# VH-VL binders against NAD kinase (nadK), part 79

Target 1, 268 residues: NAD kinase (nadK), of Syntrophomonas wolfei subsp. wolfei (q0aze0)
Amino acid sequence: MKIILVNNRFKENTEKKAQEIAGQLSALNVEVIIDNGLDEPYAGTVDFIMVLGGDGTMLRAARRYGQRAIPVLGVNMGTVGFLSNIEINELAEYLPLILREEYSLEARMMLEVAVFQQQSLLTRVFCLNELLLRSNSPRMLSFALEISGQKLEPYRGDGLIVSTTTGSTAYSLSAGGPIADPQLDAFIVTPVASHIINKRPLVVSPEREISLHLLEEREAIIGIDGQIKMDFGAENRVLIKRAPHPLLMVNLKAKPFFTSIDRSLQRQ
Below, E stands for the ipSAE of ESMFold2; O stands for the ipSAE of OpenDDE; V2 stands for 0.75 times the mean of E and O plus 0.25 times the DockQ between their complexes.

## First folded at step 4 (VH-VL)

Design aa2 (from aa1 with heavy chain F100T E102W W103F S104G S105E P106S Y107D M109F V111Y; framework fv_ragifilimab)
Fold by ESMFold2-Fast, scan of step 4:
Structure aa2 (fold): chain C 268 residues (1-268), chain A 122 residues (1-122), chain B 113 residues (1-113)
Amino acid sequence: as target 1 above (268 residues)
Amino acid sequence: QVQLVQSGAEVKKPGASVKVSCKGSGYTFTSYDMYWVRQAPGQGLEWIGVMNPNSGKTTYNQKFKDRATMTVDKSISTAYMELSRLRSDDTAVYYCARGTLWFGESDYFDYWGQGTLVTVSS
Amino acid sequence: DIVMTQSPDSLAVSLGERATINCKSSQSVLYSSNNKNYLTWYQQKPGQPPKLLIYWASTRESGVPDRFSGSGSGTDFTLTISSLQAEDVAVYHCQQYYSIPYTFGQGTKLEIK
C-alpha cells in the first residue's frame, strides 16, 4: 500500500508529526510519500491520501490530487474546520479500517478554472471551494457574465464568486450566498457586496459553463480557494466548468454537516 | 540547504542598464516563484516584480514595468532581473527572494539572496 | 496601492523588556474566504538581507524564537518581542501580500536602551 501524506510546511508542529506518522506507517509495511508543498505533486500511483492539517491543507491537497480519483482523508491537527473527518489523536484507532479499506466515500464536486489571455490558455487549475473575481482597488468593476453561451446584462460591483456546494460555507456565505448541502452538485454564483446593482445569487446546473471578462480596464484579481491569487485585466477571460472528477472524501465517522454549520453560525 | 546566490556589485552610469542574476540551489527551482525587491541606502524595501520560473510568466510593479525585465534560465537554475535607463535614484541593494509554490498557499518570502549593490553615479 | 505605515520609526528598549512595533495598512488585508491576514514581518540586521519572522500575521516561521509574536487583523497589526535579547537589534519591516503591488512599511529600528 502506498499513501501520500500531505502536510503544511508552514506549520512546524505539522512537519514533525508527519514524520512520526510516516514512521508508524512504514513500520506497518506502508510506503509513504510526504508532500509538504516543496515539490511538484507526486506523479506515481498511490492508494490513499492522508491530509494532516486544517481546511487550508485539504484545499491544497484537492487542487494537487483531487482529479486522480484517490480516497482523501482529512485529519484535524487542532484547527476547527469542515473538511476533516477525524482528529489526529483518533488516527491510531482508525488506522486498521484505513488499511482494510473499511470506509465510505463522499464525492465532492470541483471547479475547473481556465484563464486565457486573448485566445491563449495561461493556466488551468482545479479547486474545491470557489473562484472569486474582485476589484484590486476602491473602484467598482464592470464585467460580463455568460452562462452556457447566454450573455447576462453587465454586472457592476465589487466582484463575483463562483462556488461549489462545498464552498457555500466559505466566502460565498459572507457575500450573501445560500448554504448548500455539499452532497448536491451545483454552481452558486454570488455577487460580492455591491452598492449599485441588486443582483441575486444564482444556483445553476453543474453542467453549465461560466465565462467572465472585464468590460472596462480595471485592476482586478482572480482568487482560487483563497490561496491562489492572479492579476486579471481586460485582456483576460476565465472559463469555469465542472471538473472531470470529484474529490473522493473518506468518511470513517459520521459528520453532521447541518448541526455543525448551525452551531458555527450561532457562535459568531 | 536552500540557497539563493546573487551576482556581484556593479557600478553603472546614468542611462545604462544592469542585469542581476540569482542562482537557486537546494530545492526544485521551477516550483517556487522568484521575487525581486530593492532597498535604497537607509530606506525601506520596494517590490519590483515576480516571475514564475516554470511558465516564464511575469508580473511587475507598475512603477518598474517600463524598465524592468525578468527572465529565467532553467538549465542552470538562474533568474535574472534587468533594469534599464538607470538613474541615480536607482542606487540600491537588489534582492531576489523565493516565494511559495507557484499558485501556492501564500506569497511571502521565505529565503532571500545576499543582495547585489548597484551604484549609479557619474 | 495599499500603504503600509509603521510606528514608531525607532525605539530603544532595555534588555529583557518588552518591545512593541505597530503596522497599519490603508486597506484591509484580511481575506474572508480563508480568514487569513496577508501580512508578514521581517527582521533585517545591518549588511544582511531581510529574514522572515512571521507570516499570516501571527504564524511564527520555523526556527524563530518563541519571544517573537504577531497579532492583529484587518488593518492594525503588532509585532511583540516579549523579552529583548542583544541579537534582536535590527530594523523590522511589515509587508502585505494581499494586493499587487506588494508593499512594505518604512521600517522600525529597534535599539538597546
Scores: ipSAE 0.000, ipTM 0.423, lowest interface PAE 12.5, mean pLDDT 85

Design aa20 (from r3 with heavy chain D99E R100G Y101F Y102L G103D S104Y G105S S106P P108G F109M Y111V; framework fv_ragifilimab; at its last look DockQ between E and O 0.82; V2 from the best seeds 0.00; counts 0 for: pae E 3.1 > 2)
Fold by OpenDDE, look of step 8:
Structure aa20 (fold): chain C 268 residues (1-268), chain A 122 residues (1-122), chain B 113 residues (1-113)
Amino acid sequence: as target 1 above (268 residues)
Amino acid sequence: QVQLVQSGAEVKKPGASVKVSCKGSGYTFTSYAMYWVRQAPGQGLEWIGVISAYSGDTTYNQKFKDRATMTVDKSISTAYMELSRLRSDDTAVYYCAREGFLDYSPYGMDVWGQGTLVTVSS
Amino acid sequence: DIVMTQSPDSLAVSLGERATINCKSSQSVLYSSNNKNYLTWYQQKPGQPPKLLIYWASTRESGVPDRFSGSGSGTDFTLTISSLQAEDVAVYHCQQYYSSPWTFGQGTKLEIK
């Protein structure tokens, strides 16, 4: 068995723990690769990914490895979040199950985000939570939203979020989006400080495509999962689709999503 | 080994149509976009368009938008480019080329077909 | 459309000598977000299709000899062959893939002096 340990290089405690766990796994004749984000994603074949830390680390892991259809386990290290399944102090207990591959998988839809320059593809990324289009100035944006060829009325505001159901409890929630069942596949389109006060979030089928572009010469940015930033101008277009592969999240321990929402939100 | 094999040379009269095929092998056909480029005798290269082998989505050079049609047949890993209303200045070698990408970003046309000469003459 | 202009149109260089080909774009092909120039160089030998040599202005394609190098940023780019070999006789093309339509230079014919 070969396992990738994903941690956050900026969190010393996770680095130390990764080394400790790596040692333990090695003693069990498990090959371990540590990914703290400093290097390119490991290109070799692996059987399991263990994410040490919080939701941010999981999001990074998802972007780096989610397309490879590898089981991903979130191991919480004292943070509040929605994407971890077990606590670090429970790892020893569940390690035998992991090694025997005795766990269930939950498929979580990811986004495919493509950025274009005059119809020329510049870059493509996958993400677990959301794409954010926002102004890079104190001025509002004017932008066009198109869903599967259907042009909506122009948006005016600070920006727009296109989120997965997984991402519904992230930035989309702060912007007034609905909380979605993570077992449901859907896009959530949430306006950010819209000039139209009653502009409501949209729940969109994952079979559709979402397109955004600016209607005027303004400086904007695209944010991915709150961790990647891209410049976005009038000459750019962004196309959002369901990613061809979901993230396969490991479920070792039952975690009641809905009963824990209030508790989790109170801690944020 | 990755390769693209194109159909044979064509001779057409003005006003006719030509359809060039490009078969991919040695790779997952649906994982790459296919570009079409032509080169008139003694001239430079000219981009015609691109098609996703997965979705079938197309983008055309506006110069050819009304005359060129790109399609794919996934079942046989083959891309097609049809050019209609041919004229003498359409005489050229037509190439299919695979879009190379790193980290899902395109970086150029990394694999080319051998080219198909299309001659348009009265 | 972005216009690509190569210079010179033709070049004769002695074996073992340096060959330099320039390519200029009418507008910048640098993407600020990733700091990459969407510029490629192709080599085309007689009777053959183009072959990818350099992408992102300065990265060699796999299998390309070290004597080939690309440099430049924004609008001005250069392909350099440090020591010309007999097999390097070809037409070289620069191409931008920053904006549609993708456009090519007119090509530079490189011959042995």
Scores: ipSAE 0.567, ipTM 0.821, lowest interface PAE 1.0, mean pLDDT 93
Fold by ESMFold2-Fast, scan of step 4:
Structure aa20 (fold): chain C 268 residues (1-268), chain A 122 residues (1-122), chain B 113 residues (1-113)
Amino acid sequence: as target 1 above (268 residues)
Amino acid sequence: QVQLVQSGAEVKKPGASVKVSCKGSGYTFTSYAMYWVRQAPGQGLEWIGVISAYSGDTTYNQKFKDRATMTVDKSISTAYMELSRLRSDDTAVYYCAREGFLDYSPYGMDVWGQGTLVTVSS
Amino acid sequence: DIVMTQSPDSLAVSLGERATINCKSSQSVLYSSNNKNYLTWYQQKPGQPPKLLIYWASTRESGVPDRFSGSGSGTDFTLTISSLQAEDVAVYHCQQYYSSPWTFGQGTKLEIK
């Protein structure tokens, strides 16, 4: 058995804990690869991925490994979030189940985001939460939105979010999008400060292809999960699709989505 | 071992069509895009198009858009390029090549097929 | 379309000497978001398909000897072979993949003096 431990090198406590856990797993004849975010993703065969940290670390793990159809467990290290299943102080209790492969999996859709210069691919990333198109200047954007080849009336405003159902509780929520059951597969398209009245969030089939391009020469950026930024100009087009594979999230502990989100929204 | 193996040489009459195959092995076929490039005798390289093996989406050089068709058959890890209404100046070696991808970005054609000579003559 | 221009068209270099091939694009192939130049160099020997040597203008492909190096940014690029070996006799092609249509230089034929 081979496990990847994903952690954040810039959080000293997390690095020390990852080394400790790696030692414990090695003592149980488990081969451990540590991914602290600084090196290239591990390219070899892997049986399990354990993510030590908050939602941000899980988003990075999903981007690096989510398309490999490998079980991914989120272990919370003290940051509040939605993507972890157990707390670090519970890991010892659940480790025997992990090693015996006694757990259930929850499939979470991912986005495939491809940015083109004309028709040439410049970058392709996978993400778990969302793509954000936004202005990088005080001027609003004018941009075209196409859904499966159907051209909508132009958007004018600060930007647009295209989100997974998992991402419905992230930036899309802050921009006025709906809360979606993460067991549903759907794109949520949420305008950011639209100048045109009555531009409402859209919920569309995950089989749809969404494309965006600027209608005016403006400085804009594409943000991925709040972690990657890409320049976006009038010569660029972005294509957003459902990724080929969902992220396979490990369930060791019952964590009802609706009570968790309700508690988070009511938190003082 | 990562390898692309193309179909054998073809001799065609003007006006006919040719379909070249390119079988991938030693990698996950559906994770990479496939380029098609040709080279006339003694000439430079000319891009025909690219097809995504994961989605089937295509981008064609406008010069070939009305005559070239690229497809993939995921079940046998094979890409195809069909060129119709052949002319004598379509005589060339046709290559398939895999798109290398690293750090969220394509970096060029990292693995090439051996090439398929297509001769168009009366 | 981005036009790729190589110079010289042909080059004769003695064994062990330095070979330099230039490639110019009609517009920038630098993607500012990742700071990568979408420019590759290929080596093509007679009767063989092209072989990837250098990508992102300066990164050597795995298995390519250290004597091969790429440099440049934006519109002006150079492929250098620091100490020419007999097996390096080939045609060298630069290519941009920044903007469709993807375009190649006309090729530089490298031969031994």
Scores: ipSAE 0.483, ipTM 0.774, lowest interface PAE 3.2, mean pLDDT 89
Fold by ESMFold2, look of step 8:
Structure aa20 (fold): chain C 268 residues (1-268), chain A 122 residues (1-122), chain B 113 residues (1-113)
Amino acid sequence: as target 1 above (268 residues)
Amino acid sequence: QVQLVQSGAEVKKPGASVKVSCKGSGYTFTSYAMYWVRQAPGQGLEWIGVISAYSGDTTYNQKFKDRATMTVDKSISTAYMELSRLRSDDTAVYYCAREGFLDYSPYGMDVWGQGTLVTVSS
Amino acid sequence: DIVMTQSPDSLAVSLGERATINCKSSQSVLYSSNNKNYLTWYQQKPGQPPKLLIYWASTRESGVPDRFSGSGSGTDFTLTISSLQAEDVAVYHCQQYYSSPWTFGQGTKLEIK
């Protein structure tokens, strides 16, 4: 059995704990690969991914490994967010179940985000929460949104968020989008400071294709899960689809979404 | 080993059509786009288009848009390019090539088929 | 369309000597967000399909000998073979994939002098 331990190298407790867990697993004849974010993603066959840290570390793991259909477990190291399942001090209790593969999986939709220059693919990234299109200057953006080839009236404002239901509690929420049940598959399209009053958040079938491009040359950026930033100009287009594979999140301990909303949001 | 194997040479008359096949093996076919490129005798390389092996979405060089048709059959890991209304200046070796992809970006055509000679003569 | 211009069209170099091939694009092929030049060099030996040598202007493909190197950014690019070997006789192509249509240079034929 081979496991990836994903941690954040800038959190010393996480790094040392990853080494300790690797030692414990090695004693049980489990091969461990540590991914602290420095190196390229491990390319070989892997049976399980354990994420040591908060939601940000999980977002990186999802981006790196989410399309490989590998079970991913979030292990909290202090601050409980929306994406961890167990606490680090509970790991010993649950480790036998992990090794016997006695757990359930929850599928979480991901986005496939592709940026083009004049129909030439420049980059393609998968994300768990959202794409943000935003002005990178004092000027508003004027941009076009197409949904499955249907052109909506132009947008004008600071930008637009296209999120998953998992991402509904992230930047989309701050921009006025709804909280969505993460078990639903949908796009949530949330305008950012729109000057066009008829532009409301949209909930869109995950089978749709969403396309964005600028109508005037402006300094804009695309943000991915709040962790990747790309310049976006008038000759670019971005295409957003449901990713081919969802993130497979491991459920070992019940973590009721609705009863925890207020508590989890207060930590934002 | 990643390989692209193309159909054999063809001789056609002006006005006919040709369909070249390209079978991929040794990799996950649907994870990569496929390019089509041609090379006339003694000439440089010319891009015809690209097709996503997953979605079937295509982008054509405008020069070929109304005569070329690219398709994929995911079930047999095979891409096709059909060129219609052939002219003598369509005589060329036609290549398929797999899109190389790393660090969230394409990096070129990393694996090429052996080429298919299409000769158009009256 | 981005026009790719190679120089020279042909080149004869003695074994063990340095060969230099230039490629110029009519527009920048640099995507500033990821700092990558969408420019690739291919080697095409007689009777064979092209083979990828260098991608992103300066990164060698796996299995390509260290004597091959690429340099340049934006619009001006160079392929260098530091010590020519007999097996390096080929046509060399540069190609941009920054903007559609994807275009190639006209090719540079490299021969032993």
Scores: ipSAE 0.459, ipTM 0.782, lowest interface PAE 3.1, mean pLDDT 89
ESMFold2, look of step 5: ipSAE 0.399; ipTM 0.757
ESMFold2 (binder alone), look of step 5: mean pLDDT 93; pTM 0.940
OpenDDE, look of step 5: ipSAE 0.464; ipTM 0.794
ESMFold2 (binder alone), look of step 8: mean pLDDT 93; pTM 0.942

Design aa21 (framework fv_ragifilimab)
Fold by ESMFold2-Fast, scan of step 4:
Structure aa21 (fold): chain C 268 residues (1-268), chain A 123 residues (1-123), chain B 113 residues (1-113)
Amino acid sequence: as target 1 above (268 residues)
Amino acid sequence: QVQLVQSGAEVKKPGASVKVSCKGSGYTFTSYAMYWVRQAPGQGLEWIGVISAYSGDTTYNQKFKDRATMTVDKSISTAYMELSRLRSDDTAVYYCARDTYIFGESHYGMDVWGQGTLVTVSS
Amino acid sequence: DIVMTQSPDSLAVSLGERATINCKSSQSVLYSSNNKNYLTWYQQKPGQPPKLLIYWASTRESGVPDRFSGSGSGTDFTLTISSLQAEDVAVYHCQQYYSSPWTFGQGTKLEIK
């Protein structure tokens, strides 16, 4: 068995803990590849991906490996998040289940984001939570939104979020978007500080194609899962579609999504 | 032209707090992490912490964890570092410096530095 | 914490001659999985902030003259200036970013004879 162990080396003692876990897995005849984010994704075949950290580390793992149809387990090492399934101090007791493949999988949709300059493809990335279009200056943006060939009235404001249902509790929530059951496949389109009074969040079919471009020359960025940032100008266009493969998340413990969200909102 | 411009020199009494600002220009502010490093007169460099300009996620040197607070204001492309309960041995030049640090993604060094802010703690 | 120790504390070298600065870490900064040394060198001229020279022990930062080179692995590292020029007068700092907290050496002051 070959496992990729994804960690965040910039968090205190995380690299030491990753090495410790890798040693324990090797003692059980498991080959371990450590991905601490500094190099390109591991190109070889693997059987399982174990993510050590918080939601941010899981988002990175999803972008790097989410399209490969490999089981991904989130192991929490600090602040409780929404994308981890077990705690680090529970790993030893669940490890036999992992090695025997005694777990269920939950499919989570991902976004495919293609950024163009004129007619040329500049980059293609995948993400689990959202694409953010945001002003990079105090000036508001003027931009066009098109959904499957339907051109909406222009937007004026700070930006727009195109989110998966998994991302509904991330930046989309802060911008006024709905909380969505992550078992549903849908795009959630949430405006950021719109100057147009009646612009509301939209929930649209995951078969839709969403495109965005600026109507005026402004300094803007495209953000992916809050981790990748790209400059976005009037010569650019972004195209958003459902990614070809969902992220396959490992479920070793029951996930009480609605009670977890309810508790989180009560504590804020 | 990529540039980091810091606030001016400060003179503080022991027990006070100081807040140093660092304004980025010429690049996408939220694409980079911001490091804070200090240098006491005639001494070497000492790392205080790092903050993601996008998420606001912080990592502190444990030596400073109880006294230092790092924040960012994305609307004005400015990072801040506040150090409380100042002592005479906190007298130093405080630097901000940028690097790509987003949840453990590629990092190789601090490539652009602010000019430094001298903080003097004296009775 | 990883302790970084530089030697010498100060060095005087004639123009056109080779300057060599050493940096030692209290434990290895070589990450075996990617075979990279998490060691960086900075140049700091009087009254100025540090400037990145070399990262991953031996990779020159863009715009840094090729007379600057880094070498070493694990715990022992060297910064070499093959032919010293007047503008190279500075304090040179090594830093590890293998383990938090990031730590720096005490600095080596380089002067012209």
Scores: ipSAE 0.000, ipTM 0.433, lowest interface PAE 12.0, mean pLDDT 85

Design aa22 (from r4 with heavy chain G99E L100G Y101F S102L S103E G104Y Y105S Y106P A108G F109M I111V; framework fv_ragifilimab)
Fold by ESMFold2-Fast, scan of step 4:
Parts: sequence; structure tokens; C-alpha cells
Structure aa22 (fold): chain C 268 residues (1-268), chain A 122 residues (1-122), chain B 113 residues (1-113)
Amino acid sequence: as target 1 above (268 residues)
Amino acid sequence: QVQLVQSGAEVKKPGASVKVSCKGSGYTFTSYYMYWVRQAPGQGLEWIGVINPRSGGTTYNQKFKDRATMTVDKSISTAYMELSRLRSDDTAVYYCAREGFLEYSPTGMDVWGQGTLVTVSS
Amino acid sequence: DIVMTQSPDSLAVSLGERATINCKSSQSVLHSSNNKNYLTWYQQKPGQPPKLLIYWASTRESGVPDRFSGSGSGTDFTLTISSLQAEDVAVYHCQQYYTTPLTFGQGTKLEIK
């Protein structure tokens, strides 16, 4: 059995815990690869991915490894979130189940984001939550949205979010998007501070292709899962599609989605 | 609405030059290649060249390379095609057209200007 | 240069009947990296610019009626109108955009019989 441990090296306690867990797994004849974010993703075959951290660490792991169709377990290290399944102090209890593959999997759709400079592919990235287009200046953006070749009326505002259902509780929620059952596959298209009062979030088939480009503003950025920022100008176009593979999330412990989100909204 | 609007009809004598304009609106002008195509009366379509409005980079059909010049003015979202040393067989409708792009690949010419008739006669 | 040849030069078809137009390229226009044929069909009515109907040999442009279909791969392509309508009277052009110079067929004039 080979496992990747994903952690954040800049949190010293998380780095020490990752080394401790690697030692425990090695004692059980499990090969361990540590990914602390500094190097390129591990290229070899692995059986399981264990993410030690909060939602941010899980988003990074999904971007790096989510397309490999390998089970991914989120282990919370102190930051409460939606993407972790167990707490770090519960890991010892659940480790035998992990090693015997006695768990269920939940498939979560991902986005494939391709950014072009005119006709040239500039970059391709995958993400679990969302793509954000936003202004990088005080001026609002004017931009075009196409859904499967259908040209919508131009958008004017601070930006747009294209989200997965998993991302419905992240930035899309803050921008006024709906809360979506994560078992549904759909794109959620949520305007950011639109100046048109009738611009509503759209819920769109995940088989659709979504494209965005600027009509007049040059100072904009594309944000991926709140972690990657790329300059986006009038010469750029972005294409968003369902990624080829969903992220396979490990369920060891029941975490009722609707009661969890309801409690979080009461704490706002 | 995406539109390409071209300049009006021209009548020229042999040996003169003509410059046709093409103004884009309703889209990001620099995000799409611009083609120039002509059609002589009763004949098929003939490609003149393509310009990248972002860089000003051009590729010409070798038949026109020594006489045609394509340029853009990004500030007014306008492309130009100038054809020099006109002959009577240059009489044609001249079109600008935008190249579409989907799924990492170009599609054909998805938006066309209305055409500019250039008549070359003595 | 890739030479595009259409057949027939002109075609008369009765309303409601099937119209078939052929296009041949002198070499393959199938792109190996994306498995797409860089072949388009345009409709041109008198006094109007060409209108894109079909790209990648078989994909209908948005807003084009489903009676129009494209087929073929490599060097041999067909445009089919399953049930001719009066508004379909036009000249139809095929075009390759695989290599420069971009080249068009000579056109096929479609008329009502």
C-alpha cells in the first residue's frame, strides 16, 4: 500500500504531525510520500491520499491529485470546514478501516479550466470549488458569458463565479448563490455585485461548456479555489468544462451535510 | 450583438490602391483572428490573409503577399486591408470575417462583415 | 496548397426533398492532435455574406436548423439538407482551415425544381 500525505510545511505543527503519521504508517509496512506543497506532484502510482489540514489543504490536494481516481481522505487539523471527514485525534481509531479499505466513497465533480491567449492555450488547471473572474481595479467589468455556444446578454459588475456543487458553500455562497446538495452534479454561475438587478445565479448541466471573455476592462484576474491568481485581460478567454474524473472523497464517519450547513449559517 | 461593419463601395482605376475598413463591435476585438476574403462576381471565395489583432501579426496568401497589407487599430476596434496596384480582375466584394474558437480548437469564420464592393475600371 | 472540389456545381431539388452536396480535399484535413476535421460549410444568399452552417465537418453552428447535417472525415465530406425549405435556396461553400492558404470549394448553387 502506498499513501500520499498532503500537508502545509509553513505550519510547523502540521509538518511535525505529518512526519509522526508517516512513521506510524511505515511501521505498518505502508509506503509514504509526503507532499508539503514545495515540489511538483508525486508522479508515481499510489493507493490512497490523506490530507492533513483544513479545506485549503484539501483544495490543493484536489487540484494536484483529484484527476487520478484515487481515494482522498480529509483529516482536520484544527480548522473547521466542509471537506474534512475526521479529526486528527480520531485517525488512530479509523486507521485499521483505511488499511482494510473499509469505507465508502463520495464522488465530487471538478472543473477543468483552460485559459487562452487568443488561440494559444496558456494554462489548464483543475479545481474543486470554483473559478472566479473579478476586477483588479476600482472599475467594474464588462464581460461576455457563453453557455454551450449560447451567447447571454453582457454582464456588468465586479465579476462572476463558476462553481461546482461542492463550491456552493464557498465563495458562491458569499456572492448570493444557492446552497446545493453536493450529491448533485451541476455548474452554478453566480454574478458578483452585478449592476443588473435581474441577474440571477444559474444552475446549469455539468455537460455544458462555459466560456468567458472581457468586453472592455483589461485589469482583471482569474481566481482558482481562492488559491491561484492569474492576470486576465481582453486578449484572454477562459473555457470551463466538467473535469474527466470526479474527486473520490472517503467517508469513514457520517457528516450530515444539511444540518452542518444550517449550523454554520446560524453562526454568521 | 457581435457585428463587423465595413466601409462603403469603392471605384478605382487600374494601378490605384484601395483600403477597406472593418469595425468590430459587441465582442473583445483582440481575442479573435480577423480574416480577409474576396469574391469576384459569380465566382467562389478566395482567402487573402489573416491578422492577429492583438499582436498585428499577419499571414498572407502568397498570391496577394506583394500587394496586400493588413493592419489594425485596436483603439477603435478596426481592421484594414489595403490592396495596391489594382487590376480589372481585382473587381470583387471584399469581406472581413472573425475566426470562432471552441474546445481548444478554431471553428470557421463565424461572423462576417457585410462586404465592400471594389470596382476596378477605366 | 489544399484544393477543394465541390460536386455538383448546381443542383435543383423539390421542396421537402433531400439535397446532398459533396466536397473533396486534395489531402486530409483531419487534425491528429484533437481528432477534428478542419472543414466548414457556409450558406450564401444573393447580396449577403456567407453564413457559417457547420464546423469540424459535422457540428452545427448555433441557430442552424437540424435539417442541415454534415458528415465525412479526412478528404470526403457531405452536406445534407433532409427536407428542402424555400429559404434554403443559396450557394453552399466548403472550406478547409487545416493549412494556409485557407481554401474554398468553387460553390454549389442550390435551386428549387
Scores: ipSAE 0.000, ipTM 0.365, lowest interface PAE 21.8, mean pLDDT 86

Design aa23 (framework fv_ragifilimab)
Fold by ESMFold2-Fast, scan of step 4:
Parts: C-alpha cells; structure tokens; sequence
Structure aa23 (fold): chain C 268 residues (1-268), chain A 125 residues (1-125), chain B 113 residues (1-113)
C-alpha cells in the first residue's frame, strides 16, 4: 500500500507528526509520500491520501489529488472544521480499518474552472468549495452571468460566488447563500454585496455550464477555495462545470452534518 | 524555508535600462503573486506593480506603466522587473515581495509576506 | 488612488511604555464579502527590507511578539506596542492592500527616549 500524507508545514508540530505517522506506516510495510505543499503533486500511483490538518489543508489536497479517484481521509489536528472525519488522537484506533480498506466513501462534487483570455485557455483548475469573482478595488463590478446559454440580467456589486454543496457552509454562507446537504449535487450561485436588491442566490443543476465575464474594465480577481488568486479583466471569461470526478471522502466515523452546522451557527 | 534572492547592485547612466531579478525558493512559485516596490533614500515605499506568475498577468502603477516591464520564468522560479529610460530620481532600493494568502485550517487564508533583500540601483551621469 | 496618512511622523517613547501609531485611508479598506480590512503594518529597520507585522488590520504575523497589536476598521487604523523594547526602534509603515495600486503611508519613525 502507498499513502500520501498531506500536511501544512506552517502549523506547529504538524511536520513532526507527519514524520511520526510515516514511521508507523513504514513499520507496517506501507510506502509513504509526504506532501507538505512545497513541491509539485506526487505523480505516481497511490492507494490512499491522508490529510493531516483542517479544512484548508483538505482543500489543498482536493485541488492537487481530487480528480484521481483516490480515497481521501481528513484527520483533524485541533482546528474545528467540516471536512475532517477523525481526530489525530483517534488515528491509532482507526489505522487498522484504513489498512484493511474497511470504510465507506462519500462522493463530493468538485468544480472545474477554466479561465480564458479571449479564445485562449489561460488556466484550468479544480476546487472543492467555490469560485469567487470579486472586485479588487472600491469600485463595484458590472458583469454578465450565463447559465447553459441563458443570459441573465447584468449583475452589479462586489462579485459572485459559484459554490458546490460542500462549499455551501464556506464563503457562500457568509454572502447569504443557503446551507445545502452535501449529499446533493448542485451549483449554488450567490451574489456578493449586490447593488441590485432582488438578486437572489440560485441553486442550479450540476449538469449546467456557468460562464462569467466583466461588462466593463475593472480590477477584479477570481479566487479558488480561498487559496488561489487570479487576475480577471474585461478580456477574460471563466467557464465553470462539474469536474469529471468527485472527491472520494473516507467515512470511518459518523459525522452528523445538520447538528454540526446548527452548533456552528449558534457560535457565530 | 521560503526565500527571495535578488540580483546585485547596479550603476546605470540616465537613459539606460536596468533589469532586476528575484528568485523564489522553498515554495510553489506559481501559487503566489509577486510585486515590486522601490524606496528612494530617506523616502517612503512606492509600489511599482504586481505579476501573477501562473498567468503572466500584470498590473502596473500608472506612474511606472510606460517604463516598467515585469516578467517571469517559471522554469527557474524567477521574476524580473525591467525599468527603462532611467532618470536620476529612479535611484532607489528595489524590492520584490511575495503577496499571497496561505490556506488555513479554519478556511481562512493566512497572509504570508516575504521580501527580497533589495537591489540598489544608482542612476548617475 | 487611495491615500494613506500616518501620524505622528516621529515618536519617542521610553522603554516599557506604550507606543501608538495611527493610519488613515482616504477610502474604506473593508471588503464586505469577507469582512476583512485590507490594511497591513510593516516594521523596517535601517538597511533591511520591511518586515510584515500585521495583516487584515489586526491579525499578527507568525513570530511577531504579542506586544504588537492592530485595531481599527474602514478608514482609521492603529498600531500599538504595549511595552516598548529596544529592538522595536524602526520605521513603521501602513499599507493599502485593498486595491491597486497598493499605497503606503509616509512612515512613522519610532525612537527610544
């Protein structure tokens, strides 16, 4: 068995813990690759991905490996989050189940984001939570949204979020979007500080294509999962589709989504 | 360990061009914006522009737009800033800086800012 | 362009005493989408590049002592050093990190009395 250990090297003790876990796995004849974010993603075949950290580390792992249809387990290192399944102090208990492949998988849809300059593809990225289009200046954006060839009335405001159902509890929630059952596949389209009062969040089929472009020259950025920033101008267009493969999340321990979000909303 | 290493000091005549390099190491070069700032002796900081190393997209301060050119060579993790038609008041220390949010466990990107050591450009006749 | 204005231009404070530096922006630096103020504070010692102290107006960079704190929202911001140490002698700069072009205050020179 070959496992990738994904960690955030900038969190205290996480690199030491990754080495410790790698040693334990090696003693059990498991080949371990450590990905701390500094190098390119491991290109070889692997059987399992273990993410040591919180939601941010999981989002990075999903970007790097999510399209490879490999089981991904989130192991929380102390920070509260929605994407981890077990705590680090529970790993020893669950490790035999991991090695025997005695777990269930939960499929989470991902976005495929393609950014064009005129007719040329500039970049293609995948993400688990959302794409954010936002102004990079105090001036509001004026932009066009098209859903499967249907052109909507222009948007005016600070931006727009196109989210997965997994991302419904991330930035989309902060912008007024609905909380979605992550077992559903859908795009959630949430305006950010719209100057048009009647612009509402939309929930649309994941089979639809969503495109965005600016209607006037403004300084804007495209943000991916809060981790990647890309310049976006009037010459650019972004196309958003359901990614070819979902992220396969490992379920070793029941995590009740609705009671977890209810407690989180009370805290907020 | 994240590090930005800039090229050495330059002395140029008015009307010439200077090209300063900034080599990044210890991180994925294309995941972070790179911007350039200068500081004339005894003066404040002045932003020149920013480049997206992944797309090559640039945004310049209007004051420098006609004379500054920012480029990147992904294969060697190096960014460049070229300033043309130099004047004596372009004498300054030129810095590159990495401008990026690093993802966090709270789904809140951390801001990590790293600066090069600076390159002194002296323009004199 | 957003204009950043610092006060005072220079400040002398005794060791162990509180130092306060102010920064005003000509436009709001609050991003309504994420509720963050895009204001950054830097420390610069002679012959060295600026060092990041605080981002998002109040979030301390890793490794920065807890005596440094940032506060404020919108257009009025403050950097506070609760108990001045000798190594804190430097020029402090605030920066508009909200929109291009990024702009800086004129700097505040902090000295020990």
Amino acid sequence: as target 1 above (268 residues)
Amino acid sequence: QVQLVQSGAEVKKPGASVKVSCKGSGYTFTDYYMYWVRQAPGQGLEWIGVINPDSGGTTYNQKFKDRATMTVDKSISTAYMELSRLRSDDTAVYYCARDWYLGSDEYTPYYFDYWGQGTLVTVSS
Amino acid sequence: DIVMTQSPDSLAVSLGERATINCKSSQSLLNSGNQKNYLTWYQQKPGQPPKLLIYWASTRESGVPDRFSGSGSGTDFTLTISSLQAEDVAVYHCQNDYSYPYTFGQGTKLEIK
Scores: ipSAE 0.000, ipTM 0.389, lowest interface PAE 13.4, mean pLDDT 84

